# Designs tried in a protein design chat: VH-VL binders against UPF0305 protein MTH_811. Part 5

Target 1, 155 residues: UPF0305 protein MTH_811, of Methanothermobacter thermautotrophicus (o26902)
Amino acid sequence: MKGSDALIMALRNMAATLGVYDLMEVRVFLERSCRFVQERYRAIYVDAYMSMVVDSVLDLKAGFSGTPEMDDARYSLRDALKRLDEINAPTIVGLTVLYRTYVKGEPLHPPGTPFPGGFEVEKKDGVHYCPVKDKQSDNPEALCDICIARQSPLP
Key: E = the ipSAE of ESMFold2; O = the ipSAE of ESMFold2 at other seeds; V2 = 0.75 times the mean of E and O plus 0.25 times the DockQ between their complexes.

## First folded at step 1 (VH-VL)

Design c08 (framework fv_cemiplimab)
Fold by ESMFold2-Fast, scan of step 1:
Structure c08 (fold): chain C 155 residues (1-155), chain A 121 residues (1-121), chain B 107 residues (1-107)
Amino acid sequence: as target 1 above (155 residues)
Amino acid sequence: EVQLLESGGVLVQPGGSLRLSCAASGFTFSSYWMTWVRQAPGKGLEWVSGISSSGSYTYFADSVKGRFTISRDNSKNTLYLQMNSLKGEDTAVYYCAKHEGYSSGWYLDYWGQGTLVTVSS
Amino acid sequence: DIQMTQSPSSLSASVGDSITITCRASQSISSYLNWYQQKPGKAPNLLIYTASSLQSGVPSRFSGSGSGTDFTLTIRTLQPEDFATYYCQQSYTTPFTFGPGTVVDFR
């Protein structure tokens, strides 16, 4: 799609300007956003997310040319942009969220990321599930509401 | 009732290999991290290895890294420890233990009875 | 790796005594410290998690306190079944290291 081409080009242009300073800004934002996560899990969470951010930026700098896996019935790009603006998300965080959700169709936490209780992000029947999505609803800076993952069916 | 039952401990020669199993029941095995902890005769507890609920993340003590592999089969509710290149200092009772963790931290709430591995010529 | 130490290494006590065991971490672990009891020939049992939370089914005579690097396990009015080895364990980061243990023997 023509609109998808415009989004990918915009994300590539943003990625081209990113450097080490922007990665520090992401770390600060993530540490603030995951303050409701136990201290010991924050390090694992932050490191996993930073790796995912780096991979996303490198993909875009390399000129990603795939087809966006958009689901307009689940997430509005307009609502996602509004949400990122409301929480003053850093540019690199916004880029990563838009890239993962609207281009790759992948969750913000990679599958297998561990959470308290031993739960993990899982992929089943083409759908990604996250065990803590609903528990983050009380966190005003959480990005769970614009993540492709569904709440895991917990007992 | 939560139960963990280890098996597979035997006498093996130095340089040999052995696989331990831990059969779990009484809880949703696929939802919890699992760990192996060992205890040499007359010595203290030593954390050996841990595995995430899906099996995607594994962790090892430096003393066993590169020689031991931890895995799980969630369809069989079984945890495994594959031990290669065994040394005399690997002689110990091996316990499997269930992790419990939430906002109050991470801890081992249930332990198996242990299985004895002896490495000797 | 985070190193754990315990003091004393062993102590002798009588039924009815109150005893205190100390655990120290080589770096701050916040409150992510657990205490386990091991009776001779048995597997360890969880007593206290997250420094001060008593595990269900554990008698109230057991209590824990501390944060950062210094932690304490207290057993009030020692009973015959309390003669055992006690281990602390940090759960702050992997590897989840144990202390060397404190043996509580009958005097």
Scores: ipSAE 0.000, ipTM 0.510, lowest interface PAE 15.0, mean pLDDT 78

Design c09 (framework fv_cemiplimab)
Fold by ESMFold2-Fast, scan of step 1:
Structure c09 (fold): chain C 155 residues (1-155), chain A 124 residues (1-124), chain B 107 residues (1-107)
Amino acid sequence: as target 1 above (155 residues)
Amino acid sequence: EVQLLESGGVLVQPGGSLRLSCAASGFTFSSYAMTWVRQAPGKGLEWVSGISGSGYSTYFADSVKGRFTISRDNSKNTLYLQMNSLKGEDTAVYYCAKDTMVRGVIIPYYFDYWGQGTLVTVSS
Amino acid sequence: DIQMTQSPSSLSASVGDSITITCRASQSISNYLNWYQQKPGKAPNLLIYAASSLHSGVPSRFSGSGSGTDFTLTIRTLQPEDFATYYCQQSDSTPFTFGPGTVVDFR
């Protein structure tokens, strides 16, 4: 079995055991991780992430078998697993990060997610851009360094 | 059909211990979170504890924290509640209930199926 | 913890009546509210989830409404099997909390 096939199978097996209390743990983790996001946008940010988590779990429960996208990630899969362990990320958070980054090749926040200043996550010429990636560098629990998105250019 | 069957409820003395079991059938047990809810005689419902499908996430009401332990054996389709240092106020019918994840949106969670309950009486 | 209250604590009604039960949360819970029915000597059963969504198999005479802190359960054209205790429950955050219940008795 190829490594990518093994990853997809492992993620599907893990998703099959996840339920409501695991989703509650994600919300707790996100609220802790988003403490530096301006309050007015925090709810939109958390809700967008929770929707993405639910969609990821449901995709895997349905037996999704896409092609892993490894080329835009800052971390190798091994380094990403080590990083998730270092911050004690809940299992469902780890599953979601690995699925979005290494299976779908998509950012943790979908394009169109609004942030302070009127900026949004956008895709241009095959690259995803996030307006707040660099502003999360002071958050020790942020997973932006695993995410494929790059910082949006500022004027 | 979904069925949940609690067992283990008996009369125990204050300070004693007791383990409750809930046998599940009719659904993929490991795919669903499970919960214990209790009801004192003539009183309302009180959430006691919850456990994720994987068993890694557990939650407790403050009134039982440190005294009760929730666990599950997915190979046996069985949920457990270990009750230690029992008090008179723990006297209640204990229900196990199945939680669920609603598809397609982030929706409030709910307990869609309940067992018949098992009575625990703590009295000297 | 989020505290739940219900009104009235009890009510007497006749078959064919329409009744309303109110539930209030101590803080905003959006639409994260469920309603359960408990018949004498039986376990509770789910009626409504997400404040207004009718659970499969539940008769259409039951309906729920509300958001934020104030919620309502309505039973139109009350039937004999509807004499029971009704509980609201918030699912916004743990610990999950129930209202104290509303007893619906026949007069």
Scores: ipSAE 0.006, ipTM 0.548, lowest interface PAE 11.9, mean pLDDT 78

Design c10 (framework fv_cemiplimab; at its last look DockQ between E and O 0.87; V2 from the best seeds 0.00; counts 0 for: pae O 5.6 > 2)
Fold by ESMFold2, look of step 2:
Structure c10 (fold): chain C 155 residues (1-155), chain A 126 residues (1-126), chain B 107 residues (1-107)
Amino acid sequence: as target 1 above (155 residues)
Amino acid sequence: EVQLLESGGVLVQPGGSLRLSCAASGFTFSNFAMTWVRQAPGKGLEWVSGISGSGGSTYFADSVKGRFTISRDNSKNTLYLQMNSLKGEDTAVYYCAKSPRDYVWGSYRYTEFDYWGQGTLVTVSS
Amino acid sequence: DIQMTQSPSSLSASVGDSITITCRASQSISDYLNWYQQKPGKAPNLLIYAASSLQSGVPSRFSGSGSGTDFTLTIRTLQPEDFATYYCQQSYSTLFTFGPGTVVDFR
């Protein structure tokens, strides 16, 4: 049994107990976390993330097998759990972050998520690029430090 | 036709315990979050507690947190409220109400209590 | 906690009148605002959800408006069955709160 199989089973067990109240908790958390985002992008970011949360929970309830566990020190499971506890993240946020990062191997912002200046999360040659990863150091609720995306090159 | 019927309200001493039931019919019970709302005599409405359709997630008002628990039996279409360490301020009519469906796209956006029972009276008096 | 207030606390009106009830939240709640009607000795009934959406079976003389912090329930051409208490309720967060209610009495 692989380490990723144990993680998938734990996430599946967590997902089995979740419901609409947990979704509401995530929405409130995201709206607070986006309070520094320009107004025209806030609803887009919240809706994109909420869609990803719902899809992640449904995938886990349906028995998704997942991808292999990543062996990259920057994506340490221990560090991710510490970070999630540090910001007091809702259970569903933690479940989604761990699922996206360690099972799907996908960034926390879906490709196509818009950012100021007309930039988007993109995928090139198997690597995800985020236009704002390095700029989130001033946001204590940001999860960019455990996101698999790399900083987009400057235009 | 959606129907909710509360039962179990009685006179209880301060510090006592009581379990309320809400029998549900006319909808697929396990698909819906459920809630308890109370109303003290002559007063307004106060939300008490909520529970997800599966029963796995529960939420409480600060006034009852640690004293009340909420549960459901989806095989019996029944919602429960276990009330412990009862106080005089817990005297109220207790209503059960139906909340939005779990895991429907967009359910997190709009949460309303669309159907209510007729209530059961809990009196806490020494 | 998100505090909800209502104005007026009570009003007297006649059949055929149009009335307006105001609800205010202590912070922005977008359109996560519901309205309920409660007749004496009865359970509350949902009238309006999402600030302005009419619940199925509710007469069209009821309407809601507002977003953010300020919300309005309007009842046009009051009927005898509309004399009741009206509550607003925010559903923005899981710590749901109700307004204190507005009593609509017969003149």
Scores: ipSAE 0.251, ipTM 0.700, lowest interface PAE 4.6, mean pLDDT 80
Fold by ESMFold2 at other seeds, look of step 2:
Structure c10 (fold): chain C 155 residues (1-155), chain A 126 residues (1-126), chain B 107 residues (1-107)
Amino acid sequence: as target 1 above (155 residues)
Amino acid sequence: EVQLLESGGVLVQPGGSLRLSCAASGFTFSNFAMTWVRQAPGKGLEWVSGISGSGGSTYFADSVKGRFTISRDNSKNTLYLQMNSLKGEDTAVYYCAKSPRDYVWGSYRYTEFDYWGQGTLVTVSS
Amino acid sequence: DIQMTQSPSSLSASVGDSITITCRASQSISDYLNWYQQKPGKAPNLLIYAASSLQSGVPSRFSGSGSGTDFTLTIRTLQPEDFATYYCQQSYSTLFTFGPGTVVDFR
């Protein structure tokens, strides 16, 4: 089996065990991870992440058989797994991060997610840009270091 | 019509074991998380344990963790609660209840127990 | 673990009264709050979910309100079938804590 097929099979097997109670635990985890975000943005970030988690689990339960996408010039799968282990990420969070990063090739903040200062994640010429990626380096619960988005250029 | 029928409640000595069953009908059992809630005589409701629709994820109240296990047989539409190392404080009516559908878009936001069985009495005494 | 309290623990009321029951959570639970009715010798029955949404088949004399930590169940024009015990229950996290209950007695 190819490495990508092994990853998809592992993610599908993990998704098969998950239920609504696991989604509730993810919500609590996400609210804790966002507790240092400005209060008015916390609900929108939690809702956006929850939607991505639900979509990822449903796709995998439906037997998704897409072609994996990987960033060949950046953060390796091994580094992502180490980071998820370091933060004690719940299984479903790890599943979502790996699915979106290495199967879908999508950032952890959906395009259009608002940030303080009126900025948002954008996609330009096939590359996703996040306005706050470099500002999260001091946040031990942030996953920006394994997100495929790049820092938005300076003005 | 949704029906949940508990069985297996009896008088048991402290330290004993007992398995409760809940027979489900009137809905696609495997699509729903299930739960056990207990009520000591004259007391309020206490959530005990929950299980995902597939049976792959299980959750327990601290008061029973390590002593109780929860399982389901989706081919028989049956929920189980295995109770070990029973104590006097486990004396209660045990209800099974239906949780919201797994992975329906709204279910992760609003989790309620919409249908309950009539309960089965477990008495733990010498 | 999220602790739930209810007030009052009991009350006496007559048919036609308007009553309120309050429920408080030890932390914010947004609107993840359910209300149940339990009649003597019977299983609980879901009345309200998401703090204010009536379950199908529940009479409009029941209403719920609140968010965050403070919630209220109101029964307007109390009917004979409404004499029961009422429980709130948080569904914010998987531990699903219930309040201690409020007994509504006739007379």
Scores: ipSAE 0.165, ipTM 0.684, lowest interface PAE 5.6, mean pLDDT 80
Fold by ESMFold2-Fast, scan of step 1:
Structure c10 (fold): chain C 155 residues (1-155), chain A 126 residues (1-126), chain B 107 residues (1-107)
Amino acid sequence: as target 1 above (155 residues)
Amino acid sequence: EVQLLESGGVLVQPGGSLRLSCAASGFTFSNFAMTWVRQAPGKGLEWVSGISGSGGSTYFADSVKGRFTISRDNSKNTLYLQMNSLKGEDTAVYYCAKSPRDYVWGSYRYTEFDYWGQGTLVTVSS
Amino acid sequence: DIQMTQSPSSLSASVGDSITITCRASQSISDYLNWYQQKPGKAPNLLIYAASSLQSGVPSRFSGSGSGTDFTLTIRTLQPEDFATYYCQQSYSTLFTFGPGTVVDFR
């Protein structure tokens, strides 16, 4: 059994325990983490993230019907777990981050997520780019550090 | 039709324990989060505790945290509230109520208590 | 936690009147606000969810509005069965909180 297979099984077991009240708390956590983003764009960001969270949980509850694909991550799995604990991330947030980063190899915001200035999360030449990653540097609770996406070169 | 029926409310002494039950019918019980809300005589509504459809996640009001435990038996369509170290301030009618289905798209936004039981009276007095 | 307040605490009205009840949250809760009606000796009944969405089966004379911290419940052309206590409740966080209630009674 590979490490990724063990991780998928653990995430599926976690997903089975989660419910609507956990979704409410992850939304509150995301709004707090994005409090320095302009209100108009914060709403779009939170909605996109919540959609991704719901999709991740539903995929895991359904048994995960895909082939694991992994991309580079800034943090090792152990360091990512420590970071999530340090910021008191809700279980659903941790599940989503681990699933997208270490199982799917995808950024926390899917490509096409709209942001200020007309920029979007984009995949170019095999690399995922996010327009707001560097703008979150002053937010101590930001999850950007453990996301595989890199800051867009033309902010 | 959705029906919820609470039972177990009685007179208990301060420091005592009591378990309340809520029998559910008319919906797929395990797919829905459930909650307990209480109302002291002549006073307003106070949320007490909530539980996910699977029973794996629980939440409590600060006033009861550490003293109350919420659980469910999905094979019996029954919700429970175990109350320990009861205080006079716990005297109330206890209602069970249904939340929206877990993980329906948009349901986390529309978390309302759409169906309520008739309530069961718990009196804590010496 | 999020504190909810309601005004007025009580209101006297006549059949046919239009009345408004106000609810205020201690912090922004977007539109995650529900309204309930409770008649004497009965369990609460959901009237409105998501600040302005009318629950199925509830008469159209009931309406809700507001966002952020300030919310209102309006009852047009008050009927005899509308004399009851009304509660607002935030559903922004799982630590749910209710307002203290507004009693609507006969003038």
Scores: ipSAE 0.468, ipTM 0.765, lowest interface PAE 2.3, mean pLDDT 82
ESMFold2 (binder alone), look of step 2: mean pLDDT 91; pTM 0.935

Design c11 (framework fv_cemiplimab; at its last look DockQ between E and O 0.16; V2 from the best seeds 0.00; counts 0 for: pae O 14.3 > 2, placed apart)
Fold by ESMFold2 at other seeds, look of step 2:
Formats: sequence, C-alpha cells, structure tokens
Structure c11 (fold): chain C 155 residues (1-155), chain A 127 residues (1-127), chain B 107 residues (1-107)
Amino acid sequence: as target 1 above (155 residues)
Amino acid sequence: EVQLLESGGVLVQPGGSLRLSCAASGFTFSRYAMTWVRQAPGKGLEWVSGITGSGGSTYFADSVKGRFTISRDNSKNTLYLQMNSLKGEDTAVYYCAKDQGEWLQLRHPYYYSFDYWGQGTLVTVSS
Amino acid sequence: DIQMTQSPSSLSASVGDSITITCRASQTISSYLNWYQQKPGKAPNLLIYAASSLQSGVPSRFSGSGSGTDFTLTIRTLQPEDFATYYCQQSYSTPRTFGPGTVVDFR
C-alpha cells in the first residue's frame, strides 16, 4: 500500500486495541518526560497532551482525510520510531506522536500552550514555532526532536 | 438514572465454574469501561477485572488471572465474568462497577474512579 | 503491585466531630487516588476522585488532599449517616488496589 495509507491503517488497528487503562499509563510516561518542568506547568502540559491523545484516538476510530503522501515522511518516521523505542514510550503515546506529526502535520503542543516566561507555540505563514525546542536538547525523555515545530526566532 | 444489576451468584463446589452477568441501563454502555470488584465476607474490597468500552482490552488481578475471563455484549448492555477453577478464596460478593469517564471523550483525569456500583451477587465456594 | 495502607484501622467518633483518615501508597501514584464510603450491607459509594475532587452530590464536609504517596480524607462535622467504612483506591496502575479500609464507628 502507499506510505500514508499503510501508516493510517496501522494506526487505526493500534487505536482499536486501546482501552481506558492505556490512557492512564500516559500519565506515568508524562511524569517521567516532564520531571524537569516547573511543577505549576506540569498539570497544564499533561492536560494538553491528554486532550491531544483523546482527540487522536477519536479521529482514528472515526476515520479522517489523510495528509498527501511524501517520501520524506517515511524517512522521518523511521527516526521517530527509533526515538520512541529508546525512551520506552507507551504504545498510545507512540500512536499519538505519529498521528499528529506525520498524518496531521501538527505540533505536539497546540498553538497557545503557555510556557514559562509568557511564551507560546504559535503559527506564522503555515509554520509552527516553539519557544523551547532548542532548550530541550538536554532532556533525554523530551520529544522535541521529532516535533514539526521549529525554534522560535525569539532571543 | 444509571443502574447496574448483577446476577448468577450461587453456591458452587471447588473446581467448578460460574458465569456472572451485569445488566446495565441509564447510560451509553459501550462508551464506558466496566470493572468487577469483590468483597470476601468480613473483608475489604478487591479489584478483580476490567474491560474497555469496546471490549478490546481486558485486565485481571493476579489472584484470578488465567481462571477468570471478562467480556461484554454491547448490543445487550451486559457485562460478564466467567469464573473457572473456583477456589474457597473466591467466595465473595461480586460487584459490577462503572468507570466514571467516557472512553471516547476522556478529557478529565477520573479513569478507574467507579461512580456507580450494582447491589452485588454472592458467590459461595464451599468444600 | 502497589500496596495501599490506611490509618487508623478503626476509630470511634461522635456526631459533630471532625476526623482524618490517612492512606499511604508503597510508591508514588501522583494524584490518582480515590476514596469510597461503604455502609453495612451496601455497595461502595465514590466520594473523592483524583485525590481532591469531590464527586457530584457528595456533601462539602468531605474533602481530600495529598499527592505522591500520602493522602488524607477529612470529614468535618460528622453526621449520623457518615458512620461507615472508608476505602482508598489507587487508580495509577493495574491492579487498581484498595486500601484495607477504616471503620468509623459511633461512640
């Protein structure tokens, strides 16, 4: 099958096997991934991510219109899979990351998600910008290196 | 408006089998995970088994794993617990419980919080 | 498995008293802790979820607090209907273990 069709089918099959217990395991993973985040922001990030997870699962179960096929996405997909395996990400986390990144073309945090210092993820001219992408390079459990957002030009 | 009604609890010999049923009403059954919890006479609560709204994933306590199975029929709004190789330690009141959160619209951290419970059905395994 | 303990195992109290029940997990469960009330011969009833969120229809005299491994249920101004057994339950991981219960008896 075509690349994007095969990915979408695999993601739908994965979504069909997920239950409420799998959603709860996301919090364990998120606590590990956010352990260096200021405590007052952790709940905000966890809630935003959980909303994204639920929306992604619902989209896959109901069906959707896919992103156009791109050979570049297949290469990036292999890198994302290796990264997810390296951090021992739960299956549902992996499903969500792959769906949002390679099918929807959306960042892992929606525009408007608050960060320390009053910065936000924003979208300009069709490109998403994240204020902290480069600052996460020292966190071994961060997912910023496979997020489609680019570093904000802010100083 | 939510009601859960367990049935099938009886006296059974050790090594026997039994199937419990839980009839659900007052909510969209297929949207919610369901759980079995038991309570031995004079003892506390023990989580036994859980199943997702679709039935796609099932989970069990170690004490019953391999002996019990959980299933649901969403067209009949019914949850089941098949209990095989019953032992004296399985003697308990068995409760059917509903998860508070909607499976497909889970935007609040309240999973595995059981907001509605049935009246319970007594299973006695006597030697 | 995550073991849950409760303290005290039982207590005697009068109408109007304020009481505190504690629950401890053998490892961190973040805020994934629920409290249930069970009256003799009845099924349990959910009081508190997510450590501190009051279930709809539960009187405001009930409150929960804590995170990590240590949690507290507080009942202010006990009423006659509050004499029951109280269970904590972790919702962090499978199996969803319950505490052993705390019996609140009328003095």
Scores: ipSAE 0.000, ipTM 0.505, lowest interface PAE 14.3, mean pLDDT 76
Fold by ESMFold2-Fast, scan of step 1:
Structure c11 (fold): chain C 155 residues (1-155), chain A 127 residues (1-127), chain B 107 residues (1-107)
Amino acid sequence: as target 1 above (155 residues)
Amino acid sequence: EVQLLESGGVLVQPGGSLRLSCAASGFTFSRYAMTWVRQAPGKGLEWVSGITGSGGSTYFADSVKGRFTISRDNSKNTLYLQMNSLKGEDTAVYYCAKDQGEWLQLRHPYYYSFDYWGQGTLVTVSS
Amino acid sequence: DIQMTQSPSSLSASVGDSITITCRASQTISSYLNWYQQKPGKAPNLLIYAASSLQSGVPSRFSGSGSGTDFTLTIRTLQPEDFATYYCQQSYSTPRTFGPGTVVDFR
């Protein structure tokens, strides 16, 4: 894939093919990737993630009209595609990750996403912070490596 | 008025193949996911397969993976189920059904049902 | 896969009775639970979606409740046309799965 315009066109074409079954597949993926997380937090996390996925797909289906913002994510686009393939990510998850990281420049968990202890993803001085990014280092299915957010400086 | 009409059910030998069709009318076919649900004689309902409105994604129950293929022709408002390597346990009435919601409505659980069903077509797998 | 169970498997009732059918999911499915009615020789029809929402055209004597793993379908003042088999079904994740059904027979 070359250039932000080519990426946006590819993502829009992918978004056009998605439907109810792809959303159910996201829930399967999230239940698997969050299987060791406490159930009450997992339910809240899944709901927040699903809302983010739906918003991202609707934005693409409606015809993204903003300026593409290719971010300085840790992974190159090629490496991100390889990572998504390695974890067997559903197409809709891959689309969402690529759209938010490489087009929007937004974290995979939107600001306000709740986490245990009352901490949330937040934006400070142009930088997005996630309270649990470092806690995911041992999760083989976590996509934190290709998320723009940084570990929150607060405990 | 939404209508779904299945056809193609016949007697077929084990190991054989069969294609079922479902003719849809009364709604914008390409905007809705479609599904096949089967029911063996005297038994309950079993979800078989689903397909997105575009046909871009397909999903199957484990019992039919690798043997069945679901497809659609949106220009003809027709859903298909290609059944290969048929087994005795595939004997059932096959229903096609329409998902209630289209993509814009799928944020909420309110739209994840089968709101319309066809009359069913009987497939018998026997020697 | 998410397993669905129903209780009772069958029940006998008289016209005018109120009956309750229960459905359990093997894991939490939030409110992604639907109820269908099937009369002998006919296709199923949708009664309740999203656990508690009544489908258009379905009589108000039908109601659904529950969330998470435990759900109920209630039929108040049973009518002759209500003798049928009832199925719950989850759409939280794929594969979509049905309960085994509850047969409501005339006593």
Scores: ipSAE 0.528, ipTM 0.798, lowest interface PAE 1.9, mean pLDDT 83
Fold by ESMFold2, look of step 2:
Structure c11 (fold): chain C 155 residues (1-155), chain A 127 residues (1-127), chain B 107 residues (1-107)
Amino acid sequence: as target 1 above (155 residues)
Amino acid sequence: EVQLLESGGVLVQPGGSLRLSCAASGFTFSRYAMTWVRQAPGKGLEWVSGITGSGGSTYFADSVKGRFTISRDNSKNTLYLQMNSLKGEDTAVYYCAKDQGEWLQLRHPYYYSFDYWGQGTLVTVSS
Amino acid sequence: DIQMTQSPSSLSASVGDSITITCRASQTISSYLNWYQQKPGKAPNLLIYAASSLQSGVPSRFSGSGSGTDFTLTIRTLQPEDFATYYCQQSYSTPRTFGPGTVVDFR
């Protein structure tokens, strides 16, 4: 089995173990992780991330048919797993991060998520740019160091 | 067809407690978030509390937080609102309402759009 | 909390008129805006969700538009049953706040 195929099967096995209580644990985790976000954006981000979590679980349960878009995933996967363990991430958060990062090749902030100053995550020439990646370096629960997005250049 | 029927609204004294019920039928109850909305006499609508389809997360307006508790019994298709430390400002018609979206579809905007409402039950808080 | 305002607070109109009701949010709510109709002694009815999506069973004379902070409900050819109070409600964040209502009375 190739590494990406083994990852997809592991994620499907993880999704099969998830129940309704895992979704509630995720909301608590997300609310804590967004506590440094400006108050008027916190609910927006929590709801957006919850939607991303549900979508990831639904995709895995339905049998994702796409080709994974992963570069250097094997050695980066070890770092991602270590970071998820360090923050005591709920299983479903870990599943979502790994699925979105290494299977879909998408950033951890959904595209179109609003940020202060009117910026958004955007994609240029196959590269995702996040306006706040560097600003999260002092948040111990942030996963920006394993997110595929790069810091947006100044306008 | 979807039906929601509230019950339990009565006259209570300030500081008292009351439990409202909402009996649901015509849909798979456990798949949908449920909400309580109230309307004081002659006033507009005020969102009070919400609960996810599983009952695992609950949400409250600041005006009732710490005094009200929301719960559901999915085996009986019933939504509850426990109201403690009642005040005159809690006097209102209380509606239960169904969210239009299934709870597993949390990414849809209409998750918090309320497509079916009960007829309401009147709670009066006065001496 | 996201505060919702509505304009006008009341209006008078005749059967056959077209009217417009405006709703404004204190911050962007994208398109997560619902409209409800309520008649005296009755529960509210959902008219429009997601700013512009017409709920099943609602007549096509109702339409909604807008995004961000400014939203509009339009009723084109008023019928006798349309004289009611109309509320907007944001579904963007908790608490899910309602506007104060717009009373539509016949002239």
Scores: ipSAE 0.000, ipTM 0.496, lowest interface PAE 13.1, mean pLDDT 76
ESMFold2 (binder alone), look of step 2: mean pLDDT 89; pTM 0.925

